# VH-VL binders against Indole-3-glycerol phosphate synthase (trpC), part 36

Target 1, 261 residues: Indole-3-glycerol phosphate synthase (trpC), of Aeropyrum pernix (q9y8t7)
Amino acid sequence: MRDSFLQKAIASAKDRTSLLEEIAGNCSPKPGRPSLSSSIREWVYRVGGAVIAEYKRCSPSAGAISTLDPVSYVQATRDASAAYSVLTEPNWFCGSIELIPYFARYKPVLAKDFIVSETQIRIAACMGASAALLIMEALTPRELQELAAAASRYGVEVLVETPDASHAVEASRLAPGSIIGVNSRDLKTLRVDYEAMLREVSKAREQLPGEVILVAESGIDSPDKALKAFKAGAQAILVGTAFMKNPQLREKILAELLQIP
Below, E stands for the ipSAE of ESMFold2; O stands for the ipSAE of OpenDDE; V2 stands for 0.75 times the mean of E and O plus 0.25 times the DockQ between their complexes.

## First folded at step 15 (VH-VL; framework fv_zagotenemab)

Design x5 (from x1 with light chain K55L; at its last look DockQ between E and O 0.79; V2 from the best seeds 0.00; counts 0 for: pae E 7.9 > 2)
Fold by OpenDDE, look of step 15:
Structure x5 (fold): chain C 261 residues (1-261), chain A 122 residues (1-122), chain B 112 residues (1-112)
Amino acid sequence: as target 1 above (261 residues)
Amino acid sequence: EVQLVQSGAEVKKPGESLKISCKGSGYSFTSYWIEWVRQMPGKGLEWMGEIYPGDSDTYYEKNFKGQVTISADKSISTAYLQWSSLKASDTAMYYCARLEDFWTYPYYFDYWGQGTLVTVSS
Amino acid sequence: EIVLTQSPGTLSLSPGERATLSCRSSQSLVHSSGNTYLHWYQQKPGQAPRLLIYLVSNRFSGIPDRFSGSGSGTDFTLTISRLEPEDFAVYYCMQSTHEPYTFGGGTKVEIK
């Protein structure tokens, strides 16, 4: 039976992990990395919401998104961003683990990949990542717990990406102290859906402890959508494609936030 | 815009070899399965097999296994269907299609090539 | 393999009429995920198939709202509320819940 993209991505990640084991022994997690959660909380306090700017050059659906280089991207986004999400998956997202150090100079970095091994987390930490992405749909509950624990050992925070509110609640239980992200799919179409995301974020916020940071991850491409996500209960939004195409969007979002009394 | 463009019509004789192509554009070619579908004259659609260009993972419907070869060149975003020795019964329209995939399960053909007519006659 | 039986084989109607096409599967098309991978395609004469409906009831991009899909388990229906001249074509259902992918035999919607 054919493998789904997720399955193939996981398989690829496993293969890459094997290769990375060669270098893992020679690296140590960098101390003093800034906290993603702290940064988000600071931004929430100051302006009412945090923006995680994602650097993503490619995607499976779109192919090449933008040729914008990291320097230009940072110049355009850093003043209005709480953190960076850096795609490190090389095959479909044109990412690289080597990108992390650069972004880490400026903001807390979320290493975004199909993380399936402790080695990946360790290396991300060595590169300067403040946090690592765990995709709930890609992991068993036990794997999620183990990887979250591993992350903790390396001083890496965890953002658990979940498809809905129920999973968000579960994720918070499996990985205490983790940041919870909602990347919701329409149950009928299975497509990433902004409206679905809003609904699930709202539901999640109602059920999650107040101290849990909730991140909206889906389909935000306008200031209005950003504000709605914050209103729904997200403390942070993760914006990728839209920022890659229009980095100035972050300033518009910030401007809108600042208008909220 | 997602597009699949297939090679032109072929007129061949029994015993000849043939390789037809399907070029994808407007999306990440290595991220989606490419499907091959046969339609004999005046008949319905038959799934033949598929390939994942990203790693060349390939599957065949049982009746087509060993009868055709599906391959891909990801460097040029092209999938292939080939015969080593054509038969008259291979006369048909052949379509390639993209299989949409939403993480957990790829499940429908959302975009199709225009088809390649293969005529095999003495 | 899953056998999809479409009925009727031919449907003769006039423009403006309602068309109801049936697709029945030899076994349930409900996947372990809870989704039902039944889809409808339209093929006009001399053209490649075109996706109309996916996952039972979702219209694909650009598909007019006169097309609708419904059903569950083993029984599925494609409905064209009011036939337009361009709707006269062959319609195929397809399942991808079970390996291998299979198509129905098609229903030809022809002008009366």
Scores: ipSAE 0.601, ipTM 0.842, lowest interface PAE 1.0, mean pLDDT 93
Fold by ESMFold2, look of step 15:
Structure x5 (fold): chain C 261 residues (1-261), chain A 122 residues (1-122), chain B 112 residues (1-112)
Amino acid sequence: as target 1 above (261 residues)
Amino acid sequence: EVQLVQSGAEVKKPGESLKISCKGSGYSFTSYWIEWVRQMPGKGLEWMGEIYPGDSDTYYEKNFKGQVTISADKSISTAYLQWSSLKASDTAMYYCARLEDFWTYPYYFDYWGQGTLVTVSS
Amino acid sequence: EIVLTQSPGTLSLSPGERATLSCRSSQSLVHSSGNTYLHWYQQKPGQAPRLLIYLVSNRFSGIPDRFSGSGSGTDFTLTISRLEPEDFAVYYCMQSTHEPYTFGGGTKVEIK
C-alpha cells in the first residue's frame, strides 16, 4: 500500500492542520491586505501581463534550490512583480507560514501549500496572505467548493491549480471568482510540461469569461517563454526556480513586455 | 547530478550480520522511494523491497520479509539493507535504485547504485 | 505475481544487424490510468542496469534512437535497429503496473 507523493503531501497537510488548530487560536486576518486579483489586473492593464514571483527554497526534484533570504529576494524582485507566491509547506519545499509577512508588506501574497482545511487558509490570512492555493487534483469537487467558500469568509482569494482546460472550466464553476492556474504535466513522466501548459492555457482562455484571471504555472525560465504564455491568454505567469536562481530574469521579462507595440 | 553510491564489496561467513549502504545525492533524498534489487550469480533481477526515507514507510516482497531489514538515515541521505544472520544463499549482487514516482503512479527505476557484491562462504 | 517471459534467452548477432527482443506478460500491464508500465533496462557485464525505454515506447534521456520499444497489453518488443559494439549486453523488461514489481528473465545479446 505505498502512497504516492501527492497522497503523502495530503496526509502531511492533514497532520499539520491538527497541530495548527491546537496552537493557532482564533486569530483574525490582518487588516489592509491587498487584492491579488486587483494587482494582476492593474499590471495587465499597464503592461500587458503580470508576474507572480515565487519564493521557494527547496523542491522534491531539485532538493535545495537556493539559500537566498526573503529580504534579499524581495529587494531583487519587488519592482517588477505583481505579487508573490510563498511556499509555506515545510517538508518538501522548506517553506513556513512565518515567511508570509516578509512579502506581504510589499505585495499581495499567495500562500502556497497543500491546503486541505480552512484552518490553513485562516492562519495564512492572519500572517498577511491575500490568497491561498487550492490544488484541484488534491481535492474532491465538494472539498474544493467548501474551501473556496471558507476562503471567501476570511476575505482570502483563491488560486485553483488545474492540469488542463476542462478542469480549469470546472474549477471556475465550482469556485466562482477564483483565479485559475494551469500547471500541465507530461502524461507519461508527470513532470511539468511547458508546451502542454501553453496549449491548455489557450483552450481555457477560449472557454472562460474574459474576467477570469488565468495564470500559467509551468516551466517558465526565459523571456520568450513568458511572452508566449501571455500571448496564449494568461494574464499572469508564476515563476519559481528560475527566479530563485536569477532574480534579474523578472526585469528582463518586464522589459520584453514593455517593447510590445 | 543524481547519484546513488553503495558501500563496498563484503566477504562474510554464515551467521554473521551485515549492513550495506546506499547514499543518495543531487536530489531531495527524502522525497523518493529507494528500491533494493538482488541479482544472484548468473541470474536475473529480483525486487526485494523499498523505503520512503521521508517517513521510513517500508514494504517488502513476500520472500524477503523477515529475511532482511530495509532502513534509512535521512540526516546523511543514506538507505540501508541489513541481515541479522547471513546464509550462503544470500551470496549475490545487491543494487539500490531510485523510483521515479511523482503524483500517483509507480513508474521506473531511473538511477541505480553501482552494486554491492556480498559473498557468504564458510 | 506477474511473470514476464523474455525470448529468446540468447540472441547471437553481428554488429550492424537488427535485434528484436520479446517480453510477454502473464497478465495485461494496462494500469487503471490507461498507461502501460512496461520498461526496458540494459545491463553490461560488471555494471548496474540502466533504463532504456519506459512506458513501452519512450526513450529515456540520452538513449540513442536506434533503440525503440513497441507492444500492448501482454506482448512487448525491444528493437535495436543496427547493433553497435556497445549494445552487446543483457536486456531486461520490467513491469510496475502491479505490485510486486517484477523483471523478465533477460535476453543476452551476444556477438556471433
Scores: ipSAE 0.033, ipTM 0.631, lowest interface PAE 7.9, mean pLDDT 88
ESMFold2 (binder alone), look of step 15: mean pLDDT 92; pTM 0.939

Design x6 (from w2 with heavy chain Y104E; at its last look DockQ between E and O 0.83; V2 from the best seeds 0.00; counts 0 for: pae E 3.0 > 2)
Fold by ESMFold2, look of step 16:
Structure x6 (fold): chain C 261 residues (1-261), chain A 121 residues (1-121), chain B 112 residues (1-112)
Amino acid sequence: as target 1 above (261 residues)
Amino acid sequence: EVQLVQSGAEVKKPGESLKISCKGSGYSFTSYWIEWVRQMPGKGLEWMGEIYPGDSDTYYEKNFKGQVTISADKSISTAYLQWSSLKASDTAMYYCARLEDWTEPYYFDYWGQGTLVTVSS
Amino acid sequence: EIVLTQSPGTLSLSPGERATLSCRSSQSLVHSSGNTYLHWYQQKPGQAPRLLIYKVSNRFSGIPDRFSGSGSGTDFTLTISRLEPEDFAVYYCMQSTHEPYTFGGGTKVEIK
């Protein structure tokens, strides 16, 4: 049976979790972790929108993206970022759970991985993460509910990544209080698609209660694209590759999009 | 700038061994399946098999199983198609291609330029 | 294995004419997900194939809108609304719904 990319990623995550349990099975969640949702709401109140800056060294489609070190990345991004999204998946994204403590010194951290067990959530919290990613396409409805409940027990917020508005509404019902991300793929290319993401954010905003935080996750590489995502109803945007590859763009997007006094 | 670059044309005699290559660049080589496709002179396209370079998971079409070996060296982003003993009927163009998938297989999005293998006495 | 039968084998036309190519599958190509993984490739002499249409009707990036695909279940069509000189090539349908992946025998579109 040939495995899809997502099936291989899930299998890898299960193997990695078994190893993590052997090494760090007794750790306790780090106290004093800030709230991702509170930081997003504060930036929305203050400047009309929030930016989650993603640290991502590699991806399947791009391969190696950047060798920019964490110290330089934080120096360039911290003043205008509500939070960091930190890739912890090592095989495809060149991430590490050990990156979390550094970013957590400065901002709430979203641990980005293929999360399939509560052990991953607990260990991310041990390292200082404020939130964890749950990918709706990787989980059954019951698994999503169970992992969200586990996250709550560890004091970890959840961002549920969804492909479209109907899944965003379902995710909000299955995991009440979660932050909802929209990361849409173009049916033609199977790649992350900014225009599809915009359409689905707008649809999701219409159907979701106003207090639900929506995050736009696809292809934002200019101030105009960021503004359109906020106008469509996102409270936050998640920007990765653009910030990793172009420091000047990072400053331009963050400064021009947000009213930074 | 996704590229699949194949090794050059080969002229061989029956009974000789051969290993041809397909080097991927511009993307994460270990993250995608590599497909091998044969085209006999003047004929159509035939799927031969595939490999996932990340873990060497490999599948063959039934008529090619046991006739060729598909392998990869992920440290140099290269997939291979290999014969232990060539036959004249192995004369063909051989393509590698990349499979796009997420939750299920979709299509071959990028192709190598092909390697012409000629087997004659 | 799934047999894809293309017709005609050869289609002789002039530039500016409409080309209609058929692909028939021995079994339904509807995946359990509801998607149909039937694709069209173009191969010019001395070149590797290139993807034109995926999932029946979706144009791949950079493919001109004169190319369109249609069909369902077992019967599929590639249409070229107005042939350009660069469109004279062999066209293959391919399915990835079922292992093993299979190609049709091809339709050669040649200058009349």
Scores: ipSAE 0.434, ipTM 0.764, lowest interface PAE 3.0, mean pLDDT 88
Fold by OpenDDE, look of step 15:
Structure x6 (fold): chain C 261 residues (1-261), chain A 121 residues (1-121), chain B 112 residues (1-112)
Amino acid sequence: as target 1 above (261 residues)
Amino acid sequence: EVQLVQSGAEVKKPGESLKISCKGSGYSFTSYWIEWVRQMPGKGLEWMGEIYPGDSDTYYEKNFKGQVTISADKSISTAYLQWSSLKASDTAMYYCARLEDWTEPYYFDYWGQGTLVTVSS
Amino acid sequence: EIVLTQSPGTLSLSPGERATLSCRSSQSLVHSSGNTYLHWYQQKPGQAPRLLIYKVSNRFSGIPDRFSGSGSGTDFTLTISRLEPEDFAVYYCMQSTHEPYTFGGGTKVEIK
């Protein structure tokens, strides 16, 4: 039986984990890492919403997105971003764990990968990550709980990526204190459905406790779409491809937010 | 834009070898299964097999196993279908297609334009 | 393997008429995930198949709303509410719930 993409991605992550075990044994999470949640809340307070700028050079759906280097990216996005999402998956996203330290100099970093092991979280923390991505569809509920707990031990916050409001609620129960993300991309089809995402964000916001940070993930490529996501109930938006192609988009989003009384 | 472009029509004789190609663009070639489908003249579609270019994982339909070889060169985003010894019965249109898949088997969303293979004495 | 039986083999209709195509599966196409992976393709003469409907009832990008899919378990239907001249083609159902993937024999929609 063939493996799905997710299965292959997970397998690859496991293999990489094995390679990282040696490193993990020799590192300790860096103290004093800035909080992703705190940063998001600050931005929400200041301007009404937070932007997580994602550095992603490749994706399965798009292939090569941009050759924009991290320096140029940060230069363009730093002043208007609450945090960075850094792809560390090397095979399909052209990412690297080695990217985290650079971005971590400027903003809280979300380590984004197919995280399936505590080792990955520990290494991310060692590299300076403030948070780690947990993909709900890639994990059993028990695995999710365990990894969330592990993250907590390392002082790493967790962003749980979920496909819809129902899963968002479940994720919040399984991983208390976690940041909840609703992915606008259908993981099964890899297609972006922005409107569906908005609906699910709204539904999630209605059901989640007020203190839970809700993130709208992907599908945002304009200031208008960003604002709609915030209006739908998201405290933060995660923008990748659009920023990779046009980093200045962040400033435009911020400008729009500032116009909101 | 996602595209699959196949090599041109082939006219061959029985016993000859043949390798046709399918080049993908507009997406991560290594992230999706490439499917091969045969359509004999005036007939329906037949799934032949598939390959995952990312790791060259390959599967064949039982009737095509050992009859053809599916391969890929991810460096040039190209999948191949080849015969070591063609038969007249191999005369058909051959399509490559992309399988949209994440966690579950999905559907062939994009197709190549097809490669007509004619095998005759 | 799963056998998909399409009926009728040929459907002769005029533009503007409603077309109803059937696809019956030898076994349930409900996947363990709860999803049903039955899809419809259109093929015009000299062209590659084109995806119309995926997962029973979802129109693929760019597909007109006159195309719709329905069904469950083992019985599925493709409906073309009002045939356009460009809709005269062969239509195939395909399942990917079970390996190996299989196609129906096709239904030719021809002009009366």
Scores: ipSAE 0.423, ipTM 0.788, lowest interface PAE 1.2, mean pLDDT 93
ESMFold2, look of step 15: ipSAE 0.359; ipTM 0.735
ESMFold2 (binder alone), look of step 15: mean pLDDT 93; pTM 0.938
ESMFold2 (binder alone), look of step 16: mean pLDDT 93; pTM 0.938
OpenDDE, look of step 16: ipSAE 0.406; ipTM 0.777

## First folded at step 16 (VH-VL; framework fv_zagotenemab)

Design y1 (from x3 with heavy chain Y104E; at its last look DockQ between E and O 0.62; V2 from the best seeds 0.00; counts 0 for: pae E 7.4 > 2)
Fold by OpenDDE, look of step 16:
Structure y1 (fold): chain C 261 residues (1-261), chain A 121 residues (1-121), chain B 112 residues (1-112)
Amino acid sequence: as target 1 above (261 residues)
Amino acid sequence: EVQLVQSGAEVKKPGESLKISCKGSGYSFTSYWIEWVRQMPGKGLEWMGEIYPGDSDTYYEKNFKGQVTISADKSISTAYLQWSSLKASDTAMYYCARLEDWTEPYYFDYWGQGTLVTVSS
Amino acid sequence: EIVLTQSPGTLSLSPGERATLSCRSSQSLVHSSGYTYLHWYQQKPGQAPRLLIYKVSNRFSGIPDRFSGSGSGTDFTLTISRLEPEDFAVYYCMQSTHEPYTFGGGTKVEIK
């Protein structure tokens, strides 16, 4: 029987991990990496919400998204972003771990990949990442706990991506201190349901402790949608495709936030 | 916009070889399974097999295994269906389609326009 | 393999009438994940099939709300609330829960 995309992506990640084990064993996490959570909290305090700008050149659903280079992207987004999310998965997202050091010069970096091993987290830390993505649907609860613990040892924060409020609460319990993300993208279809995301963010916020940072992921392509996500209870939003196509959207979002007393 | 464009109609004789194509665009070609479906004249749809262009993983329906070959060239976002020796019974419309499958099997959301293959003496 | 039986084979109706199409599976189409991968396609003469409904009851993008799907386990239904002239076509159900993928025999909706 055929493997699903996720299965193939995980297999690919495992293969890449194996190839990089020697390198990971010899590297040391870079000291002095800024905190993603601290940056988000600062922006929430300052303007009422944080934006995580995602650099993503490709996706399974869209193929090639944009040819915008990292330099141009940073120039357009750095002044209005709390952090960068950097795709490091090479096959479907056209990402690279080599992108992390560049973005890390400017903002805390969330390394996004199909992370299934400690090695991947270690490498990300060595490259200067402040945080690493853990996809709940790609991991068993035990794996999630183990990887979160590993991240902690390397001084890497964790963003756990979850599909709904129930999973968000569970993730918070499995990985204490982690940042929780609610992804409106159906990983099975790669389709985005923005309204569903809002509902789940709201539900999650009602159930999660107040100190837990909640991130709304995907589906945001306008200032209005961004504001609604913040109103729903998200402290931060992660915007990818929309920023790749229109980096100036970040400034428009910020302008709207600044109008809120 | 997601599109699958198939090669043109074919008229062949029994015993001849044939290779038809399906080109994908508007999405990551290597991220989705490409499905082949046969429809004989006046009949229903029959799944033939599939290929994952990302790694060329291929599966056949049991009745088509050994009868056809499914392949892909990811560099040009194209999938292929080929026969080494056509039979009159191969006369049919052949469709390619995209399967969404992230974590679990899903559905055929986009289809090619079809390639009519006519095999006659 | 899973056998999908569609009924009736032909449905003769007039524009404005309600159409009810049945698809029965030889065994449950509930996947181990809990989802049911039963879908409906429309095919007009000389055209490729078009996705109408996926996963039992979800309308695909651009599909009018007069189309609806329902069912569970082994029994599924496609309903066209009010037939439009462009709705006269052949409709196929398809399952992707089990290997190999299989289609129903189709129901032809023709004008009375």
Scores: ipSAE 0.288, ipTM 0.737, lowest interface PAE 1.5, mean pLDDT 92
Fold by ESMFold2, look of step 16:
Structure y1 (fold): chain C 261 residues (1-261), chain A 121 residues (1-121), chain B 112 residues (1-112)
Amino acid sequence: as target 1 above (261 residues)
Amino acid sequence: EVQLVQSGAEVKKPGESLKISCKGSGYSFTSYWIEWVRQMPGKGLEWMGEIYPGDSDTYYEKNFKGQVTISADKSISTAYLQWSSLKASDTAMYYCARLEDWTEPYYFDYWGQGTLVTVSS
Amino acid sequence: EIVLTQSPGTLSLSPGERATLSCRSSQSLVHSSGYTYLHWYQQKPGQAPRLLIYKVSNRFSGIPDRFSGSGSGTDFTLTISRLEPEDFAVYYCMQSTHEPYTFGGGTKVEIK
């Protein structure tokens, strides 16, 4: 009878989809949204790596993270960011679909939510998102394929979040052309584990074609950790809580990343 | 740091009502299930039930259903265990605990210090 | 409802000795996910329980390596390789594979 967190998040997303359809109607995604993958490749070519700056006001594990408003966040992060990851999930991450326009006018936006329907993808694109998150562990292989196909029809790229290299390779096969993220956990503690993430990024890079964009997710809270993720084979890193929670580190991480050859 | 702080010890008479509390801090209180566990004097641990403070979804072990009420006030990050009419057999230590369930481990990772309830004439 | 039977009820040992605690389940604890949600808790007098081992054999953060868990299906063991003075306590197994969650009756490890 008890629902796990993921089960509750998925159920909430289904309920929110019904409301989104009612409120947003049958909006059409506007053409001319910037490409997340193109921005990442440009930064890799120019600087040797790309930063996706995540705007996240809350999380289950941390509770409230920051009161920094989206305009101030963009001002602090824009010059060093290839893209934004914007939480749109309202119940646990304090996000909103309405946050997307604040970021999309400046950089490609990854809409970050528990995506279970193509309606969520369409409406995120109506608000200006360039890409949508698909969590491999929350979807069956068929659901992943169907949502990736739907995203393609709306001109929305997909970042598939995976726990390890084996799943990263499978995700690339199930959703060809998608961006692949690695977010690994210690198998013993089940917490996000930066060292495990590095190992799995390195393994994934060896097994995936060079043209597949690989993103190192979470646990990156210092310039040293960022550089190690790029050396392990990630073309982009996703940095959230460190930018939101510890303002004194934000400028140092961004300045160090700007010096990557 | 994650912390669960319970209300203080209670000495009551049969027939009286009681509401004890468990306040969570250091995490998103509404994002985790809170479990209630009874330990009768000299006995082991018994799971009583649980609540998800985010939506107040609640489940009771069959022998406690109708005997206690589990509730939460998410505005103050507090869960409650309540009796409308205490019995001497309710004398026990009562613990709250947080369920770790994001990735299906389903174990209680943080516990409150316990609330001793004594019901005697 | 799952019954967890712990044995022995009391284990009287000296520091430095090996302790072996048994937990037997009335039904298989293998979840449909393939994992087994059998956990071990330690409770010292006047304290709340403390998690030692989760999912049969995984040591929780900060737990000394002298604690280990093993077993499968219905039969599980907690081993303390060399008892330290602080290890004398009551140990409970707990299952969360099936609702309702249930605890074993406990094994008291006491100084001989």
Scores: ipSAE 0.037, ipTM 0.623, lowest interface PAE 7.4, mean pLDDT 87
ESMFold2 (binder alone), look of step 16: mean pLDDT 92; pTM 0.917

